# Ledger of designs, part 54: VH-VL binders against p56860

Target 1, 255 residues: p56860
Amino acid sequence: MMTAEVRTPEQGGGPLTTEPRAPRSAPGHADASAPAFGPETDPRDIIRWALAAHPDLLMPSAFNLNGVVLLDLAAQAGYRGEVVFVDTGYHFPETLATRDRLESRYPELTFVTLNAGASPDDGQTPPDLYASDPDACCAARKVDPLQRYLKEQGPSALLNARSRDQASTRADIPFVEEGGARRRVNPLAHWTREQLEAYAAEHDLPVNPLYFDGFLSIGCWPCTRAVKPGEDARAGRWAGKGKTECGLWQGENKL
Short names: E, the ipSAE of ESMFold2; O, the ipSAE of OpenDDE; V2, 0.75 times the mean of E and O plus 0.25 times the DockQ between their complexes.

## First folded at step 17 (VH-VL; framework fv_lerdelimumab)

Design g0 (at its last look DockQ between E and O 0.18; V2 from the best seeds 0.00; counts 0 for: pae O 6.5 > 2, placed apart)
Fold by OpenDDE, look of step 17:
Structure g0 (fold): chain C 255 residues (1-255), chain A 120 residues (1-120), chain B 109 residues (1-109)
Amino acid sequence: as target 1 above (255 residues)
Amino acid sequence: EVQLVESGGGVVQPGRSLRLSCAASGFTFSKYAMHWVRQAPGKGLEWVAVISYDGRNKYYADSVKGRFTISRDNSKNTLYLQMDSLRAEDTAVYYCAKDFYDLTRYFDYWGQGTLVTVSS
Amino acid sequence: SSELTQDPAVSVALGQTVRITCQGDSLESYYASWYQQKPGQAPVLVIYGENNRPSGIPDRFSGSSSGNTASLTITGAQAEDEADYYCYSRDSSGNWPYVFGGGTKLTVL
């Protein structure tokens, strides 16, 4: 009865020399000067350029009409990155539902919802801050979470849904904004509301239902109302507070 | 199908308390603000109170402020109205109404109401 | 006072057009909703925003706004349209409370 000693081969697990992954040299952001885009330039071409110049491009969105249109155009143009949404805790259910519909429609995109402690239940932010200090509220619930995420991700550019037709304060928005922490690309800069609506209808995009009730610009419910015909689209934002922007695009907190 | 069913109405004496309930079904209750609206016999509609979807924000009509308390239990899909220090002028059919979304000016669904009668 | 005012009663002949108007300072900035209430029934939303109809509301109902007024129009009034109609909107401050108009009783002749 010869007991065959099964010599278990000592698998010499050589130390996986985790060669320190050479710091991926940040691909030299070829300072490629933005092409001269015009009002007739297809937004998809602008997006394609942006993707080529900035492969790490991210898309912040609040899923307004412009945002929904941009998302579709970006997907068509080959965008496969993140759609970054900040849940302030004060979004309309319809806005969140719109997000969910978009996420379902565009599985090729990665939807990221930020809720970095900006919940009304965080115990740190006064529940009535939106009333007492709208700037502080937006800073805490919207700007700061987004800025933190962007700082962590470090994208070289943002794909934004802003257009000249959104408000008088945006009348001169360029296709490409330089300066600040990163480049901002606005493919829809010259699209009118009518063009956006037509595109959304033509492509059966999931536009927030509140848009059709006069909510032409939708943010947090405490600071958003419908606008009357002839009013500025953003007249319903922080109405009566003398505030016209959330702070994402202005000052030191500029994205 | 959206359903709102009010209960708890009845006849009470002035100064007494009554609690109304509204059982909701057919929609995601926790996503919508809810309202109480009342109608005195032969009179118009009077908005009474609203509670936000999360129960954090409450607003009342001046006529009931300090006496009525709106609340909700999202786990039970139920809206409540605690009515204290009832007055004769509180006599009305009380309707539960679903907000169109959150704290808006639209009521897309209504219950059939429950009658509250405050009489000596 | 952020009050919404309505005519207490209006009449319309069968098949004719009637406009019910709500007036208030808040209506310069905010849309109203309109509610139909038939005798012994709960109110029903018939118009919201500028001119939105919920599902099941006939197309003869329409909404409009002008200045400090909101209007509900019934084009081709039917016998079943006989009801009380209430407008609802924000007060002039833009804060709660929201308020109903006093209601308009519509009689179809």
Scores: ipSAE 0.020, ipTM 0.585, lowest interface PAE 6.5, mean pLDDT 87
Fold by ESMFold2, look of step 17:
Structure g0 (fold): chain C 255 residues (1-255), chain A 120 residues (1-120), chain B 109 residues (1-109)
Amino acid sequence: as target 1 above (255 residues)
Amino acid sequence: EVQLVESGGGVVQPGRSLRLSCAASGFTFSKYAMHWVRQAPGKGLEWVAVISYDGRNKYYADSVKGRFTISRDNSKNTLYLQMDSLRAEDTAVYYCAKDFYDLTRYFDYWGQGTLVTVSS
Amino acid sequence: SSELTQDPAVSVALGQTVRITCQGDSLESYYASWYQQKPGQAPVLVIYGENNRPSGIPDRFSGSSSGNTASLTITGAQAEDEADYYCYSRDSSGNWPYVFGGGTKLTVL
């Protein structure tokens, strides 16, 4: 049986159907199988898949080299969502300036800055906590604000910039990580640092100026130093403090 | 040929103000951070201030915070330093310096400088 | 005051090697860059990062660091190397500003 739609000359609109909004944390949507990805897969294809499977996808970033390259690839692949940055109160001024340059370059993206709630001097985080207990400092000023935001927003997946070449602790990173509160997508998992540097140079991407000073991995200033000759790229992160990874990828705080 | 030309120096009494200008040519001014560096006569170099390529980020030496304001006009290829509440210790040659990128510490081109004398 | 300490003066015989030093607690975490200033002229960048030379700087100039000390080495010093030399780096706070050392006057004998 047929039904006919009739329009009058003064009405230009057609009939409207309401499309239900997909739930952000729905288990079935979050569990959609990834295509077979290989080391040669264009990261933009991985990102396009992630966008189709997870319309609520979010991109956390600290604007290191990997993150800047990912941001550009994601914009090319059609990402128009949020770029979420946690202002810990301990970032280098160069990192904040890099954020500003990226915001100017990608007006199609929404840059969200999460504040740790207090400056380092307000008593909420003891002034020397980064030296005495870097895990507690990281939890209070970086991990907790991001986890609160993610619980509020409820994304079914995150777009992350990690690659296997960054450090020995990351050698086994897959393209898609299952089994946490949400799926984690790593489109750059198999890119080398040489490929990332070449891409950033070719596209004149805004990079943290400290990279010109021998800083190969940049976090908060109390826990970051220039890399010495012969050291691993992340050797300057938490040097002498017994810490190798942020809590974002380890333990109960894993994203 | 990159060229930086400072102007606006002179002799002033303590507590007065001056505004320095730096006219830039020979490069795309709006792509680079710009710095002011000063040198008291017969003395060493002192970094004074930096402004990012788009003017959004500004940083100052502690000795001038609250008294000096760095600014730029990218449509005129000009860097400025507004110096208020001048003191005798501000007496120096003031150099305009080009960053080779944005907000590094590497100054690849310098002007000839302009002399500011603060005397009672 | 300056957080980077340099010897005020150093001498070297023509053709010999000289080392100009810069000391500061922040240099355990940050490299220093080096500027040359000849009389009546603006400074010139000669070393940045650990040991990078800008285009046009002779290879007799090199940089190094150990502990809280950065060094500028001139191998086979020439008459035209007579100048003031300034180190420039960040303080230990990780914040702005960057600071110059007090400068070292190099005399080539």
Scores: ipSAE 0.391, ipTM 0.720, lowest interface PAE 3.5, mean pLDDT 82
ESMFold2 (binder alone), look of step 17: mean pLDDT 90; pTM 0.924

Design g1 (at its last look DockQ between E and O 0.15; V2 from the best seeds 0.00; counts 0 for: pae O 6.1 > 2, placed apart)
Fold by OpenDDE, look of step 17:
Structure g1 (fold): chain C 255 residues (1-255), chain A 120 residues (1-120), chain B 109 residues (1-109)
Amino acid sequence: as target 1 above (255 residues)
Amino acid sequence: EVQLVESGGGVVQPGRSLRLSCAASGFTFSKYAMHWVRQAPGKGLEWVAVINYDGRNKYYADSVKGRFTISRDNSKNTLYLQMDSLRAEDTAVYYCAKDFYDLTRYFDYWGQGTLVTVSS
Amino acid sequence: SSELTQDPAVSVALGQTVRITCQGDSLESYYASWYQQKPGQAPVLVIYGENNRPSGIPDRFSGSSSGNTASLTITGAQAEDEADYYCYSRDSSGNWLYVFGGGTKLTVL
């Protein structure tokens, strides 16, 4: 009865020298100077450049015509990041429905809806703030939530749907905006409304139905009306209040 | 198919109260503002009140302000108009009307109306 | 509150064109909508925005706006077009009040 001594092989567990993982050198955001884009530059090429230069690029959107067009172009250009939307609590149902349609159409993108925490029912924001102080309302319901999120995510750049043809106040929007907390890329800077409409129609994009009722620029329902033929596209925003922008693109609080 | 069916109309004396209802179907009721519009016999249309999609915002014509209350129950797809301190001039057919979206400038669907008669 | 004004009555010969106009300060900023009402019936939306027709509305109905006015045009009036027509809009900018015009009775001759 030979007791075969099963020599348990001493697995010499050599000390896992946890080599200190060399600090992942933050890929040097090559401060690559923005190329000289022109009015005839394909927006997709601008987006491709932006993606190469800024892999952490995020896309804020309110799903206006420009935003819908940009989203499609960005997806074609290889964008696979977040589409960041702020639900102010005062969006038109049609805007929310447009978001949902886009989310369904572009499953390769991640739609992020931020709640303002400034719901009319939050007990913190006066329900009539939009009437008494539109700037404060936009700050609380739109700007602050978005800024907080962007601060947390820390993207090196934003992909924006702004264009020169949107309003007189945007007549000088460049393809790339420097300064502030991050770079802003505007691939549609030189596209006209007619070009945007044509593109949307050609590609059967889910444009907000309110656009066809004269809502050329759509925000919160208390501060948005249709515009008449010949009016500035943003004339229906904060009409009569002397306000032309929500504050996202102006001052020290620029995105 | 969108349907709006008003009910609750009738004959009441001045100073009394009446509550109208509008049963909605064929659309997502909770996404749209709803309106009351009235029409006195042989007269034009008069806008009465609006309530936005979630019931948080209500607005009234000056003629009914302080006397009428618009409300909604989205779980029941029903719009209401509580009419207090009724006057002879409140005599009208009351229509429930669907807003195109939320607090827009037009109504894409109307009920057939319910008659309210205020008489001594 | 701003008021919308309409002519109380207009007539048109069968097959001819008629224009019903609505006037008011709010129309500088907002589109009007138009409603047709036949006797004993609820109003029906016929035109909204600048010139949008709901489904089922004949193409002879059209809308236009200019300054503080909005207009409903019926090109080639039919006998069934005899009705009351009301314009509607917001009463002023910055509030959520609404107003109808006084209505126009259209007679088709």
Scores: ipSAE 0.020, ipTM 0.573, lowest interface PAE 6.1, mean pLDDT 87
Fold by ESMFold2, look of step 17:
Structure g1 (fold): chain C 255 residues (1-255), chain A 120 residues (1-120), chain B 109 residues (1-109)
Amino acid sequence: as target 1 above (255 residues)
Amino acid sequence: EVQLVESGGGVVQPGRSLRLSCAASGFTFSKYAMHWVRQAPGKGLEWVAVINYDGRNKYYADSVKGRFTISRDNSKNTLYLQMDSLRAEDTAVYYCAKDFYDLTRYFDYWGQGTLVTVSS
Amino acid sequence: SSELTQDPAVSVALGQTVRITCQGDSLESYYASWYQQKPGQAPVLVIYGENNRPSGIPDRFSGSSSGNTASLTITGAQAEDEADYYCYSRDSSGNWLYVFGGGTKLTVL
């Protein structure tokens, strides 16, 4: 299965027109319909609409290139909420350092680290579970903490950094996904890898240093390697484990 | 014009301490990680330590861990290496090296090095 | 194993192609970078990432990898390419730790 949900995108022609969302009194409500967005829509307009429709909006991030670009665009568009990161105990040191740089650059945002201080030997999972049962490892160390937090906070929508993979066939990621416990908004749905790289370079964004060493999709260090010449950007994830995608986007654990 | 100038090398006896400095100019020092790399006479290169852009993250080679301390003063554009409990095998030319970003392994500029000799 | 193994010496005739190799288990997952050091000088970076050349490095230098082996290729060796060459890569995934190979002395005949 591909990393993105596919459907035909809507095309928008004029300025964004969004009905104001009623002030939140309970989690999980979907109040306003999305405008017709298209491939040329500025992601900041999508974020502005999402903020008006969902004042309780939250942004989970693992601080990959997409997530860093989204974070900057969201801050420009007026996002002042939480950036939610799960410490699995298996992140590269470079990933944690990238989080620290982003915290310093965006003092107007609240960075929330779930499971802070996690380590491979903290007893949350057997030390070799990432190899023997990677789905169970991901469920325990990443998915479950995030799901508990989201249920507790009850946001009506999330900002997600999903975008087109440079090596995928055309998969139309919807700008707004309905269903599940909450709406999911993908402002970068139609941005290419080249657009993300150009934006990050233009704005001198803090990026994961492993990006300069051929790592195009960075997860936990036991399950991540450099992408080889000619491979898809996701080929460096879950090598030898029989998985092609983290459980956050699969099955009942879908965000 | 990027310049890195190491100083503080010299001859010391085993078990003693020495502090190296690296004065940086020609770039925004506080944007980049900085490294120490050493080379024993007639031998190859050995990475020693790194400190990230604001000094929060420090990493060391196993051969020096617990004995060496890397630090930086961004207001003075200066990198330091405090070397304690020196051993004969620490004898080397010590290079200051600029990361081309933060916590990569790519050293785009190097100093000319300072010699540390640990001898009785 | 974190060891990066290089042949201690290789030779090439002027204008010919040479390949300098670096072997290690970690190279299945991580690219090597390559440093050139001429006598009495500080090292310089010649290849990083997959096959990127810093500004000022001639395009006769290229990098490649296959399995647990990284290679530096010089396709039209010049007299000024005579130097020691070091590969450099990750030693441990969970820690920030990198190691150099032992170095290869390139002689241009």
Scores: ipSAE 0.653, ipTM 0.852, lowest interface PAE 1.7, mean pLDDT 83
ESMFold2 (binder alone), look of step 17: mean pLDDT 90; pTM 0.920

Design g2 (at its last look DockQ between E and O 0.55; V2 from the best seeds 0.00; counts 0 for: pae E 3.7 > 2)
Fold by ESMFold2, look of step 17:
Parts: sequence; C-alpha cells; structure tokens
Structure g2 (fold): chain C 255 residues (1-255), chain A 120 residues (1-120), chain B 109 residues (1-109)
Amino acid sequence: as target 1 above (255 residues)
Amino acid sequence: EVQLVESGGGVVQPGRSLRLSCAASGFTFSKYAMHWVRQAPGKGLEWVAVISYDGRYKYYADSVKGRFTISRDNSKNTLYLQMDSLRAEDTAVYYCAKDFYDLTRYFDYWGQGTLVTVSS
Amino acid sequence: SSELTQDPAVSVALGQTVRITCQGDSLESYYASWYQQKPGQAPVLVIYGENNRPSGIPDRFSGSSSGNTASLTITGAQAEDEADYYCYSRDSSGNWLYVFGGGTKLTVL
C-alpha cells in the first residue's frame, strides 16, 4: 500500500450555541465534480467518495427498507456521523422500535432524534391537520425541525437513501444531485426493491415489521396503508391525496 | 424442533395472582418477540400481550391492561405472564406464541397451552 | 366483541371450493392473517400478508382482499380441513393493537 500525503483545509463549523455557517463546497475537490458512477457501481464506493469530498456529510433517515440498507452500507464504508430522525408524534410504534434496534446494532453511529417525545396531542399542530392539510402537517412536524437542524449544522452534502424504483416522481434521481445550499448523494439510486430485500435478508438487517405486511413505504400512521398488488411502492402514502413525496426538500435545498 | 411449553396454570380464587411461564427451545429466543394468546372454554381466540425481543416494548389488550405484566428472561429462554387481580372472565387456556420476527402479528409457533380457572 | 366479523359456520362438500370471509373497517388499510384450529389443538398459521403460505401449508389455501373484506379460499376442500378459522388484523387506531375475528367453523360434508 502506498503512503498518501493528506492536506485538508479546516472548516470552522459553528457551535450549537450559534447558527451554523452556510454550507461550503466539498473539501478535497478543485471543482464540484463527481466521478462517473453507473448502475453497477458499489454503493460503498459512492459513499467513500462522498465522505472524502464532504467530511461534514449528514444522513437523515426514516428507517424504511432503503434507509436501513443505506445505514449498513454507510457503516461499512466508514461513515461515523449522525443518523438524523424526526419524531413527528405520528410514527407507528414499529418505526420507533426499528430505530432502537438499529441504534443497538450500530453503536459507532450517533442517532439523533429531533423533536423527541412528540405526540399527536402535544399542541404543535391542530389535531386533524394530518388529514386536512398533510403538507402543512409535514412542514410543521417533520420538515421544519429537520431544516432548522440542517441550518444549524450546515452540512455541504446529505446522504440519502432514495432509489429510482420507489415512485414515478423519483425516476430521474441521479447518484449526485446539485443545486441549493447542499449536494444530495443517492448511493442506492439504481438499486431495485428486489436488490434491497436480498441485501437486508442476507445481512439480517433490522427492518420495520410492517414491511412484512405489505407496507412498502412507511410514513405516519394516519397517512400510510398496505400497498395493493401491482401498485407503486409509495402508493400507500397520503392515501387519496396523490402525493408520493413529502416536503423534505423545501427551503434551503431548493433553487 | 421449535418447542414452547407453558406451565403455571391452575385453579385460583378471584382477586388472586398467578404466574405463567413458557420455556422455549429450538430457536434463538432473544431474536423474536413473544406473545400470550388465550381462549376461554368454547370461545374464540383473544390476543393478550406482546413483548419485544429485548423486553423494551410491551403491549396489552385492554381487557388485561393494568392487571397483567408480560416479561422475559433471555438468559433462561423463558417468557412470563404475571396475572394479578384475576377475574372469572380470565378463565382460559393460555398459549405462548412465537412471533416470526419482532412485533409483527404473525405467530409461527404455538405451545399447547396451560389452563387457568378462576372460580370460587 | 371484535372489530372483525366472520360468519360463525360454513359448510362445503368434499372436493369443492369454499370462501371464508372476514370484514372490518381496518381491512381497508391492513391485510388479515388466517389461523386454523382443530379441536383440542393449538392454532396454526395458514395465510399471512397478501397471500403468503408458511412451509407445509397446502397450495389449496389462498388469501385475498377487496375493500373492507379479507377472504380465505380453500380449493378442493379435504376432510382434514374441518376446523375453526380465525382472521387476525390490526384495529383502526394507530396503536399497536391486533384483534381476532370471532372464528368460522368449517364443516366438510
């Protein structure tokens, strides 16, 4: 093995008592260019590249199948950062149990729960908002806490578990998305559900128990159902509202 | 090879307590949630309680909440049900059931049950 | 008083097809699983999820759902299929709470 010279500019990210600095271009790159990745590229190689380019990389997760597989791949690839979960007060008990099982399995990672202890009756939103205006409910209970945290931490990139076969709205997701305040890295962009299931089974990964009952994309319990035969994996989200995405990518992450 | 053997049933007076045990073998006990399901004589099945693989999460049917406590000892491969303030309607065969994972609704293996009779 | 409703009894002629139904509001969102219980024995899981059979369950058993109704179908019923059949699913709240239906006694004639 050759000894490599390493010189890394220091970023002085703000402390928690002050607002984080705006995200910067990834260290270690003269230009903000990613290598050419393809469908056969090992996701761990994409993650290793992302870690080198973005030492401040942050991983949000709702612990769906994609997220659990990404978590394992990221740990193998050397990720030692935070796994950021937002407690909306409307998660299935199974989702919270899955988080705890993952936390026990990956002691090398720091599991951060935003809005911890939330409940439907905590007064953050009107009690029926999840049904009457899911976008407003999502903004108040999920998106706003996450966006506030991202502003405070100021990461130059996010590690996301999105893949193209999850929904028609994701059909064009590249391995690396540019624009906005930060880069978005999707190491699983070209993995199919079958590949994700095979990986999780082979590695005995903790998976949300509802997945075994036909819940192929799990959000909050008022807006999630089992998918029917032949439906898109995310068809069970926001039943009857036509949404297959949440507002997670609003605010600082928009052009 | 999977075996679940319940014990501790018997005849007790109303208001008394009883502790059921379920000895497990033939599988890695600490990987799976465990359940109690009961069946009153001549009646249907009623789910009673579940405990997660590590004992952190416990859920109960409304009919037993506050009176029954589920627990497990993973070092002894044993599931327990502590039944306090017993009532006549608690009379049933109590089954130990293995979850096929953690906190699902699928019971892939059942014991043969132990009879609890609550009467004067 | 379960949230899931089953007919108390159904008959089928040997070799014929029978459908056992289970109705409840929660079945719009959650699949039912199905348990078979023969006299003096513990229940046995026969169908789970959408239409999955555990190892050892004959392929004459199948599951389906439509609207608020789940169905267990036995194609070519055999004498050994005489049993009580229970559906089992989540209630309509967000809590971790599951209920059995009242059970259906299947008689094979």
Scores: ipSAE 0.409, ipTM 0.734, lowest interface PAE 3.7, mean pLDDT 82
Fold by OpenDDE, look of step 17:
Structure g2 (fold): chain C 255 residues (1-255), chain A 120 residues (1-120), chain B 109 residues (1-109)
Amino acid sequence: as target 1 above (255 residues)
Amino acid sequence: EVQLVESGGGVVQPGRSLRLSCAASGFTFSKYAMHWVRQAPGKGLEWVAVISYDGRYKYYADSVKGRFTISRDNSKNTLYLQMDSLRAEDTAVYYCAKDFYDLTRYFDYWGQGTLVTVSS
Amino acid sequence: SSELTQDPAVSVALGQTVRITCQGDSLESYYASWYQQKPGQAPVLVIYGENNRPSGIPDRFSGSSSGNTASLTITGAQAEDEADYYCYSRDSSGNWLYVFGGGTKLTVL
């Protein structure tokens, strides 16, 4: 009856000194001063610079002509990040279709559609707010959802489709905007509408069909009309309401 | 020259089905939305349906929704309208119309139409 | 569904000017197109957008818009202009639906 003493090996579980994970030094955003871009600079070079300087770059888009062109150029330049769209609940079906076509065309990109309580039927926003208070409507349905997402994602920069030729209010848009919560890069700042149209045609890009019917700037359907010959491209936005911008690019809460 | 030629019209009884075709030529068919428009005898024009250039999007008038199906074969340059559960009020000349681009408010070319008569 | 309304009939003396008007809420946002239809013929596009004429359409045809209205004007009406005229546009801002006006019969006297 040999009692084999099973020597339980004392596993000396030494205290895993969880060395405090040194705060990941925020990769030193090399405060690389934006290069001096010019009107003849290829937008793709601007995008390549932006990607190198800001690997966490995000692209908000409403899939207007500029946005469609920028998306293609960005993909060519090696962008593989998110295309961030806010579904306000009031987009034209044509806009949503354009999004879907682009998503199909660029599988290397991640399309993100935000719908954070902006449904007309969600009970949170009055259904006629677009008529009674367009600023409040844009704030609730467009600006706030996007701001919340951007705050959560924390990108160091945005890739924007804005150009000087879009409106008189955008006549001085630089390639790189400093200040605010993050840097804004505008590779198409100096492209004309004619250049954008030509590029879109040359590359057979899925442009929103409303563009070809006088909708030179497309937002929500209650607040967007076709423009007449000779009108500013954004004259069809909030026409008669004394509003010219949605609030994304202005004020202390600008993107 | 752009040509649109409708076919498949005829006389049918209520509740029956009919399929219309529109043969397109003289333009890049796959780049344009296509429409069906009908006109009852002695009446005005009525929009019936649209299909986008890529066939991904289809929309119908309420009067035909659930009964008619628009489709296209871009390899054959052909537009179709499957009409099911036909009613007397569906009696009309059916035109295929070329969209100016994709889902615009403009029809730059029309076929000569094909007559559909729904009668007992 | 916002309908497009037209006068059912108008008359014009030979060589005079006539205006055919289309009214509807969608016309505040969208352009209309105008179609001429002669008896036993398919419709023909005569005006699109604000004032665009397709090739082959005489310059006596012109388009305009104001508020919730679109108008087709024939300046110097000819006998061959006797026809039905239809406006066409979107029936609402939010849906992919389209609508014709009821049509206007133009008689040239």
Scores: ipSAE 0.704, ipTM 0.840, lowest interface PAE 0.6, mean pLDDT 90
ESMFold2 (binder alone), look of step 17: mean pLDDT 90; pTM 0.923

